# Designs tried in a protein design chat: VHH binders against ORC1-type DNA replication protein 2 (cdc6-2). Part 10

Target 1, 379 residues: ORC1-type DNA replication protein 2 (cdc6-2), of Methanothermobacter thermautotrophicus (o27636)
Amino acid sequence: MKGDKRRDIRDILLHDETLFRNMNAFDPDYVPENYRYRESQMEALAVCIRPALRNGRPVNAVILGSCATGKTTAIKKIFEMVESTSEGVVCCYINCQLHTTRFGIFSQIYSKIFGHQPPETGVPFSRIYQTIMQHLASEKRALVVALDDINHLFYSKNANKVLYDILRAHEVFEGVRTGVFAVLSDIEFRYALDKNVDSIFIPQEIVFPPYTREEVFNILRDRVRVGFYPGVISDELLERITDHTMDTGDLRYGIDLLRVCGNLAEADASPVIGEEHLERALKSTGPVNLIHTVRTLNENEREFLRILADAGEDMTAGALYELFRESTGSSYSSFNRIIEKLEFLRLIDTRLTGKGVRGNSRILIPRFSREDLRRCPGF

## First folded at step 16 (VHH; from x8 with G55K)

Design z1
Fold by OpenDDE, fold request of step 20:
Structure z1 (fold): chain B 379 residues (1-379), chain A 121 residues (1-121)
Amino acid sequence: as target 1 above (379 residues)
Amino acid sequence: EVQLVESGGGLVKPGGSLRLSCAASGFTFDDYAMAWFRQAPGKEREFVSAINWLKSTKYADSVKGRFTISRDNAKNSLYLQMNSLRAEDTAVYYCAADEGLYYDFGEYDYWGQGTLVTVSS
């Protein structure tokens, strides 16, 4: 009966020896120094920005690729490079998952330019917008805005306005030079812009293909080199992690898996990551995409999913609403908005059933199990 | 409550003139771009003209040179002077407001109920 010596939490916390050289290397937002395998895409991005460096208008782009294909990292790296080389170009990266409103988007731009947030209260959008554009004009600075996960702006019905405001600014503000990088992770997402917006946007398409297994392995290896001390993880184990990563099709999964393995090994006071740690990690690690998506949900949205998941079966919208209302006090309009959002995010499916006395009842279908959702932090 | 109330519509002969007004309330008028849209029977709503908070203007090609958009911030009012009216200008004219630059598409935050303009001999 090998006594499960649950190491005293204190011992775990006070253990001075860490397997991690740099834990940040396993952060999804980590930008590696050596960014490999996206040279052509990086060049394409650079080409789009190049005119701005020469007092021209940057070329707009649509960046396409599945999740975790390096789009975000590439953009950030290019932006960093551009800003390091020229003060004449302002590059603003915006995650549209976090910022879905027009005000939110331009607040980010404002913050980038001026180094502080606009006033929270009392300042109309027009003033913020004007301040930004006037500054750009007066300082003769070009603006390149990356709208990451721009599909969220379409969902919020702000995409046309945001793009128009950015791209048509020169019509009102003489000399303003602006460009947009629209980033899409959903390859199947079809966006439709207003014709007047579309005629201005005219983007170059830059595609980020999925990483090959070799590429994934090398990328993970690089993360290991930076993130762990030497000898902490074997190449053999890394190969296995690579295989699991490939199965998910998400590089972030592999990176997170490394992190989790490291944490587990450290908790075990093991000097190395072993197979046992990987096995445990695999059991505990949820789908990264789901985790990421769930993190962006508010409390009501999470509650919605919780209720649906707990039911373990398809529910009518009416039935779910009753439970949801009881739990959150939310209105039916709010509830419907949540349905649409969650469906858009592919967290649920909906089906109309013809049999209801008062018209077609909507059936809500969970896409993820309760167990899967529980693996998501914050759920 | 935000309100946009159009007025000035009516029957006019071809070649005639009409001035539309839009009275705005419930928001800071000076901070908004204003626009006129119109919808003819059986047709989609179309952009006519816009004027933003900097008084920059935009016109549909079909009305350029004939229509003039203006605003009086002191009166919270938007105007559309329509000259040389044509039969094809017959429509319900709507006032719209948005905080943005101005738009030549129908995504405005606020809308009026519209006023009917009929151009007929």
Scores: ipSAE 0.847, ipTM 0.965, lowest interface PAE 0.5, mean pLDDT 89
Fold by OpenDDE, last read:
Structure z1 (fold): chain B 379 residues (1-379), chain A 121 residues (1-121)
Amino acid sequence: as target 1 above (379 residues)
Amino acid sequence: EVQLVESGGGLVKPGGSLRLSCAASGFTFDDYAMAWFRQAPGKEREFVSAINWLKSTKYADSVKGRFTISRDNAKNSLYLQMNSLRAEDTAVYYCAADEGLYYDFGEYDYWGQGTLVTVSS
């Protein structure tokens, strides 16, 4: 009768011993001190910004790479370096998944420059824009804006306007120096820009290739080195974590897996991360999280996810909408909201395809198999 | 409701002049960039001129030196003075509005119904 020693929650909370040297090392937003395997890309980014440090105009760039190839980290790192080197350059990182409106984008820039948000109500876009550009001109500060996952601006139909407003500012505001880093997962971006925007954007292409297995292992090892105390995790176990990471194609998965394993081991009052912790972590990061996420969905959201799972990977948003509308009677606006939410929840991926007659068609891709989704209560 | 109403279109001889007007309502006119576009029969809509909230102006190459865009904020009105008109200027002229810098492409938030300008001998 192996007594279910339900460890007193209090004991877990008060446990003074931690396996974590630095828990932040397992944060997705953590910027490593040593950014490995992206030296050439970092140099390329630096070269683009270099003119701005010398009172010139930054060179625009398109940063290309699949998810979790280190693009975001590279950009943040270079921006930090630039900001530490000069006050004459303002670097603004914007996640376009979170900010999809023109007002939202420029509000982020405003906040970066002035240290506070613009008024939410009553101030027109033009005033915010003017304030930003006038400030840059008067203070002789260059602006570099990174638009991460700029695809979202194309979906919201704001991409051309945002780019134009940034890149053409010098036509109205004398002396303004602006540059844009557009971050994309797909090369199809260039085909989506208006010709008048494309003619001025003229970006350098910086490609972030997928990490090799060896690179993934070493990156995870570095995270272990920083994040855990010595001896907490074996290389053998790390190899297994690497294998699982490679299966997902997402480095962030591996990092999170390490974190979860660490937490489980601590909860067990284990001085080391063992195979049992990995097994439990794999179970928790897979279907369990999916189950919890799916439980938070409303009926229409679940229905859409069902439709998507049944339709497969090659259906356009338009086609899916028709199916969804037939099923639920929902509006297109509701449909779009659902897509955004599901994407945010990482239940689906979206891809822009140039094959549409009237513009870029959006393809929606489920991240989980129908089988996995069926295991979720309510789906 | 936002409204843009164009007027002043008509028949004019080559070399003649015409002044178009656009009356705006339903939004704060002073905070918007305004533009003129035109669409000739069988052709795509094309940029003609824009004036932003700072009164900075932009012109298509085809109309530079001949057309002048202006605005009267007190009257919520946009104007296009067209001089030395040519047969190729024949089109429906549209007024457009946007909060941005001004654009030489057709992504404006608001559009008028258009006014026809015919240049014919």
Scores: ipSAE 0.837, ipTM 0.960, lowest interface PAE 0.5, mean pLDDT 89
Fold by ESMFold2, last read:
Structure z1 (fold): chain B 379 residues (1-379), chain A 121 residues (1-121)
Amino acid sequence: as target 1 above (379 residues)
Amino acid sequence: EVQLVESGGGLVKPGGSLRLSCAASGFTFDDYAMAWFRQAPGKEREFVSAINWLKSTKYADSVKGRFTISRDNAKNSLYLQMNSLRAEDTAVYYCAADEGLYYDFGEYDYWGQGTLVTVSS
């Protein structure tokens, strides 16, 4: 964009030549029609939900796999198929990064059933819950709830309540049939449920292992075939994108590289994606997980990250609080809760100095670069 | 300000009966599940019984058939009728409230200070 490479933004906007047959193929929300390498996992999910289609109780599941191993896509795919064949099963996908409280979870279920959110104020949780369960009982509909990244409900200390209220509804609302798909993105995460919740949550375990290199290449190639016209990207460049994707362990990174390369090539009025476009994309693309995680943060939490990223060296909690207080006016108690949340989300680490009291003597270590953060929305 | 105030504890002989009350204020009683928990000296708090806003009830196995939970929404009061008392029932009994279904684990939002029940000869 410096010099005479580009002479008029209007030329870019008005180009009639496009490399994209379907740009949506590179959208994070895209659910591919040809979804492969998860046939056994899809079968296991179908077996868990099948009883709900036959007036039985769904089988609970724990879905294990690191980020970007296809768990979310598989769940959305099976839910779409179930809903296309039956009105007798309510399938509710909930991102627990975005909905971390009991009220929030059940508001999402309410919205799925009734088409609008419940009032945020003035209506007690018990009445929202009762309305949901009475509907399920009277209309003879089963409920399957996918709690994606359920570890966030453990962070918020909502997991026991949410699971209990979903899975024991039948004790109060006769005929209600419920099941939970609990999704864990960190396979090393160890959780403990109260014994009275654990006894009702007896899940089938469904594992989404890391994709092999060959699988990643073929998945990316399928996206290329859907999203680009033929000949837009060479197999050699796709092999390189595959290698970078394997290095991150995040399939979304590879998909985003394809999107960015395509956009760069169009901006250059190029009929193909070339080596130069990949090199520029590698320099400019932020990590997909960082972008998604920071989207869940409020403005004070984002200001915390900005101050930490701007420091240049590791910073004590005390030093950061001084700047944070001047910028936000927040109390130290609020500040400390932000530290705990950001550490849980794996956006920062803390290290004791060995010198003094926990709190303002801790060293705060970002798990992101300043450059990666600046590529995120709102930074 | 939410308050749960237990009363009715005392000394009773084995085989006897006692009735506990919990007066609630500061929230809409009709919208809450109510529960009794108990804590024997040196032990962790354990579930006794719960009754939700639809009057559905749950009992710990150790008290089922001997204890009866009830509520009076007009008086914002929770009760526990304890019959056939045993030495093992000796504990501080706590009233608890939450908007959830009727949890049998101790993650209730509101708690009373407790009332002591001693079963001995």
Scores: ipSAE 0.779, ipTM 0.943, lowest interface PAE 0.7, mean pLDDT 86

Design z1
Fold by ESMFold2, last read:
Structure z1 (fold): chain B 379 residues (1-379), chain A 121 residues (1-121)
Amino acid sequence: as target 1 above (379 residues)
Amino acid sequence: EVQLVESGGGLVKPGGSLRLSCAASGFTFDDYAMAWFRQAPGKEREFVSAINWLKSTKYADSVKGRFTISRDNAKNSLYLQMNSLRAEDTAVYYCAADEGLYYDFGEYDYWGQGTLVTVSS
């Protein structure tokens, strides 16, 4: 043998031992060529837009599903397909986390139509709005607007205005045809609107259910095939990454685990991803999202999570409230508000049992593990 | 600062008429939709009528055919002609302004202080 070391440092330095053939496959905004397990949802979206291609009105939709179930990808793909087919339909995707105001939303629509932003100063909303709708009327173009994470418009108190201004434009601008795709994470959209807005937003519901374990495994394996050279990771390790992904309910976590494992293996100059790399990745990518979210909670909300975590199994709202009241002295009204907030933050799910009183009969399901919560400061 | 000042309220007998005015200042009147809302004693505030920047109008069913909304952009003024008044029209009437289409819900950006209309024998 030639050296005293386990590996020759010179060999490491002279060869870029990369495991990735396409690192972009692990980026959060990557749109895969092989987009599968959503064929019926894609068909439903297409049916909603189809009237717009034939001088009719688009059908409004509410797209329901937890994060990372493919909602955004599906919308972007269908919009891309529609725009390749016709210039007669304006398809505008808007991330409502980034554009939270009426002016911001309509500036994005303006930019989609005209190729540039409206002037920043001195132009009132009403003129931007009129310019958009006059264009749609004169050019006989329909408008379909996807409002992704529309809950942010509710917090800014813009949701009713935005929906009204889009969907009632035809009352003032003859021939204008508009539709909205509202994207929600398990929020009952119909009951959250002013009734005079709700009456004009009559959506088709399109549900993106959680992926099954088999589907998650296959999606991750497809990403491995695109992103890594052959043989870099075993199916056994993919099974374990799949299990961790299922525990969080977030496909993005599994994809990020793959990326981190690859980076760790490269740093070790390893030709493959091993179990030791996964163990290290789990520590570095653990409950970081949970830690940040928990820091936004007040003392009573933290106590709620402690009680739920200590139970070790699913728990009815009634049972949790009894323990919560004993510990905090809070009313049931305050307790129920906490449930709504924690559902919004995606820390818990609720499920009806089909028995008993509605509030008390709900099953509270943590979206976190007890182990991960105990790692958070203050728990 | 934006101001909306209603006037023209008062006492009127059933079947009578009344004309409300709203003087606007502090914004470009021509760029705003204008509306009237009302609140009867012990009731929630409700939409009456709106007229937007293209002079398209909308009316609540309860007042359609009896009330007429109009605007005079040269005077920065909004009007509500109320005919065939009924006891049920008794309310405080509010002027409202927003750049939107002409909302029939109460999320307008600017509001006046209100003017009382009493319809009584």
Scores: ipSAE 0.783, ipTM 0.946, lowest interface PAE 0.6, mean pLDDT 85
Fold by ESMFold2, look of step 16:
Structure z1 (fold): chain B 379 residues (1-379), chain A 121 residues (1-121)
Amino acid sequence: as target 1 above (379 residues)
Amino acid sequence: EVQLVESGGGLVKPGGSLRLSCAASGFTFDDYAMAWFRQAPGKEREFVSAINWLKSTKYADSVKGRFTISRDNAKNSLYLQMNSLRAEDTAVYYCAADEGLYYDFGEYDYWGQGTLVTVSS
């Protein structure tokens, strides 16, 4: 070849050493153009919103499915579609792990409507609430609020107030039309509302079942088609990634494996992802991300992980709770909140045993090794 | 310090009337929904009536037409006019406050100590 400098310039200009056609396809926030296997769920969501587009009240929904079954993507996609076709419906997605208080929830709604946050001090909740509802009434706009991981509002004991304030607004603000999509990632979670809230929250149930192996493979292949140039990864390797994804029960793990494999192949200056890249990705998926994620945990949450790691095997939630309660004295409700947080942070997975209903029937699966956990501060 | 102080309770005969007051301090009264709850001996606390910052009102079915809730924002005071009293209205009556709409369930932020109303012959 003629000098390394010319090869470097040629590589840069042609971008022929990159494997990624669109790396955004592997981002957690990516909303795919081709969103498959949820057509009936998308239709059900649309049916719930459709009355709001026709001067009616949206239908409330409870959206059930374990983590990474496409619930959040479906909601964001239907909201995008509705807002692109109508100014008459405000669609507000709220992650209840991040916004667990009444003030926080309505601040998100306020920001969605007005394009800026409400004043942090000096303005009482009642005035923020009135500003929201008067706007909806005067502009004749319906409101649909998706409360993702709504179990956190039950844990914080804000669920009754939030649901009441959203769904009963029409009693004070004539013409206001509101609806709630309550998203439950723990399909065994049973919630109870005050009877006067329960009577107004009569939801349509929409179920997001686990994807089949074939569906997972095809979803991953769609992401490969968008995110990589042709020929970068073989169907044989995709089958293996699909199998590992099925073992975890988490589609996002498979997508992340694709991203890591691509990065490793680029670092090796390889034009394709090979077996060696997948093997390294499987070994390396945890340590750096684990250290960063574990920093966010309190002592009880860390004790949970220590007990799970010390078992050396997968544990039922019931077995872990017995050890956890003995070690920490924590309540079962605190224990369940930890499960949900650790699942959200992708530190553990759950699998239903089929032996019963409730938290005790779940198998808890670490997404880390004991060795890797021991390398983290505080373990 | 937030305080809600009820007054006006007492002994009345069936068919009689009584007016309860709740004096509020320690918060901006105009920004709060106010409510009355009651608890009879051996029973759970139950909703009676609420009035919000726009003076919209709500009543339990058991008291509609007999009880009237009102507020005087200038005096930071909440009132409950109770007419046509019945033995079943015997209870400790509690004043409650919250920034929310006007809940008919007992998750209010602030509560008074209560005032006893006894309806008997």
Scores: ipSAE 0.738, ipTM 0.925, lowest interface PAE 0.9, mean pLDDT 85

## First folded at step 17 (VHH; from z1 with D30N)

Design j7
Fold by ESMFold2, look of step 17:
Structure j7 (fold): chain B 379 residues (1-379), chain A 121 residues (1-121)
Amino acid sequence: as target 1 above (379 residues)
Amino acid sequence: EVQLVESGGGLVKPGGSLRLSCAASGFTFNDYAMAWFRQAPGKEREFVSAINWLKSTKYADSVKGRFTISRDNAKNSLYLQMNSLRAEDTAVYYCAADEGLYYDFGEYDYWGQGTLVTVSS
């Protein structure tokens, strides 16, 4: 049997990319150089921003499409293009799942302009807001804000305030030019704006339809070409990955499947990805997104998930709080903040019981299985 | 504790005038937009007027030219001068405060208890 061998850490690092030419091609935040099948959407976004480049007001937009249809990539790409050609337009992308309050949204805008966060304690919103708008006016810069997953601002009751404060700034700060790209990934979401916000938010609608099977195959093949050395995976196997991706309706699943297949083939010391690697990957790909998300959590948040997973999939907030308090000593206020964060991260759902019982009116529903959570480090 | 206390309501004849006041405490008044809303019996609460921390003002169309909003930052007080009053101005008037620009919708963070204004012959 083999004995232990000492390895130089540099040797390990130098060999961990043997099948992967560029493993970052499989990361969720990767922005491809070749971004295709969205030419008309890219043109529509450009038309909305173009007035801002010429001392005019940007056109507002509502960007519609289910997850993984390329909306975020398109916005980030157009913002990169604008920033590369002009300093006269501030382009600010904001994930409303992470920044659900008026203060949070404008803190992100502040950071984009000034390169640092405003103080989170003691500074009133009005002063942050005034600083932003005075800068835009004095430097003659337009502002375009993309509010990704804007439905979360409606859940937090911040949407009317945020849109009003952005779009009506010109009434108080002469010459300020602003526009909003409102992004909706939850196509079942219905929203209504106050009439006095709706009158100033007159958006162009830009639709990102689902990709066709051929488009999915070609997108995945482009990622293979960037991320793997030539010949690592056959077109036949890629067709199978495409079919599984179509079954889920989520392009990210297919991209993640490629990453897992590559890792499994490397673990087997195989020069190529084979059918066995795909079959093993299919059994394991659910937990990859969970692992990355739970890595961002602190120990109290992890304990929340352990308790919820151990008790089953449906549990009242009141019942979970009692177990959580005994385990962590945390206040009910801290517990509620954890619920909000975990719902934000799409790790749990909440539903009302409808029975009118105060404090026990919510059911907490995990979006993960106990088995998948146990595969995560620290669980 | 934030408090907004309205006063100055009462009975007034059509064509008359009334001045409402709102005394504010528990926050830095100069950093807030202030507003008046009203609710008539059997109706939804509606926007009347707002004034922000830069003293820019906004009025509902139904009160333009008749009502004047003002603020006294030294006294932490908001005012509404109501002239040429009509029967349809009869309502409970509410003072509101928010750090935002000067919203003409009812999503203000702080609210007073209201003061009744009755315009009747």
Scores: ipSAE 0.727, ipTM 0.919, lowest interface PAE 0.9, mean pLDDT 85
Fold by OpenDDE, look of step 19:
Structure j7 (fold): chain B 379 residues (1-379), chain A 121 residues (1-121)
Amino acid sequence: as target 1 above (379 residues)
Amino acid sequence: EVQLVESGGGLVKPGGSLRLSCAASGFTFNDYAMAWFRQAPGKEREFVSAINWLKSTKYADSVKGRFTISRDNAKNSLYLQMNSLRAEDTAVYYCAADEGLYYDFGEYDYWGQGTLVTVSS
C-alpha cells in the first residue's frame, strides 16, 4: 500500500531546488539572443529599415507566414537592433489584436515616442496624430510601425485609415518619414486594401515559411539550454516534444510544453523531466493558440466566451445576449461586434436555424471544448 | 446626434458655377477632416475633395483647378466652390467627416444625405 504521500503544499512552494535556469526562456515573448533559421528574413527586414538610418524613408513590407513562424520575434529583434544603433529611428511594434482602433494604435506610437500615454479624456485623435507627426518632423526621426496581425484592423474597418494616416503623413507634415510592416498570417489581406492605399503601400514581401522538424527541434533545444539546467531533459524526450509540437504546427506549443513539464517535475521534486511529466503535461496543456487568442480579448469579450462556455448547450444569439447583458450591461450593438470578432478569430461558429418566428435565429457555437476554454488564463 | 446637411445643389449650365455648403453638428467640427464625394447615376461614389483640420487640401484630378474646398470652423461649415462645371460633374454630392488625416477613399465616419447637382445645357 505505497501511501499516496500527498506532498505538503508548503513543501512544494518552498522547494529551493529549481530545474529552471531561466524561466523566461519559455515565455512566448522571449527573444532569443541567437535567432536562427530566419537570417534571410532578418536581412530583408533590415534592408527595409536601412534607408531610415540614412535619412531616407523606410521601405514598407508585408510579412507573411503562418502562426508561430517567428515573424513577431524577428520584428522585435530587428527593432531592438535598430534602436540600439540609432536614435534617429523610432520603431513601434503594435499587436493589432490588442489595439484595433485608430486612437489605440496611435496611442501606442505616442507612448513609444514620449514614454507616456496620451491623455485619456478629451483629447481628439487629431491632436495625438499631430503631436506625433510634428515631433517626428522636428526631431528628424523616422517612424517604422509594425502592425502585427493587421487582419484585425480590417475587421474593425480601420486598416485603410491607419495605413493611410501613417503613409500619407508626409503630405501634410513636411519631412516626415514613415514606414509600415504589415504582418499577416493570410495572404488574402492584400485584396482587402483600398486601391488608393494599395498604390501607396507598395510593400516588399517577406515570407516566413513553416519551420522544419529539425528546425523546431533545434529551436526547442536552444530554449532548453537557456531555460533549464544541464541534464534536466534528455534529447529523447525533447524529440517527443518536438513530435507533439509538429502535430500542432505551433512552435509555441512546444515551448509551453517544456515549461509545463518543468513545473510538474519540480512539483514532484524530480531532478529531471521524465516521461510521466510529459504525459501529464499533454493532458493539461490546452491549445496554445486558443490561450494566446483569449489573452488578447478584452474583458467583455472574455466574459462572453465564459458565458458561452458555461452554457450547457448551444444557445441562440438572443438567449446569449440576455445573459451577456445581465453580466456586462452592454448593448446589443456591442454584443454583435463581439460575435463578429470572435467569429473572425475562429473562436466561434454561427449557424442559422430556420425555425425562428421572427426570422432565422442565429446559434453561436464554440469551436473549442468548454473545458479547453475554461483552462484559458483569465477566464 | 451627428448631422451633416448639404445645400446649394441645383441646375446649372455648362461653364456655370455653384457653391455647395455642408452644415455640421453633433461633433467637434474643428477636429475633423471634411470631404466631398459625388455619385453619378449608375456610377460608384467617387472622391471629389477633402480638407483636414490643418486646412490641408486634396482634390481629385478631374476637378483640380475648377473646384475649391474650404471650411469655416466658426460656422461649422464646409464649402465647395465649383467653377467651370461640366456635364460629367452631374451627381449627388455628399459631405463626409472623419477624425483622420483625410482620405480619398470612401471610408468616412459620418455622411450627409447629399445634394443634387445637375449640369445641363
Scores: ipSAE 0.815, ipTM 0.947, lowest interface PAE 0.6, mean pLDDT 89

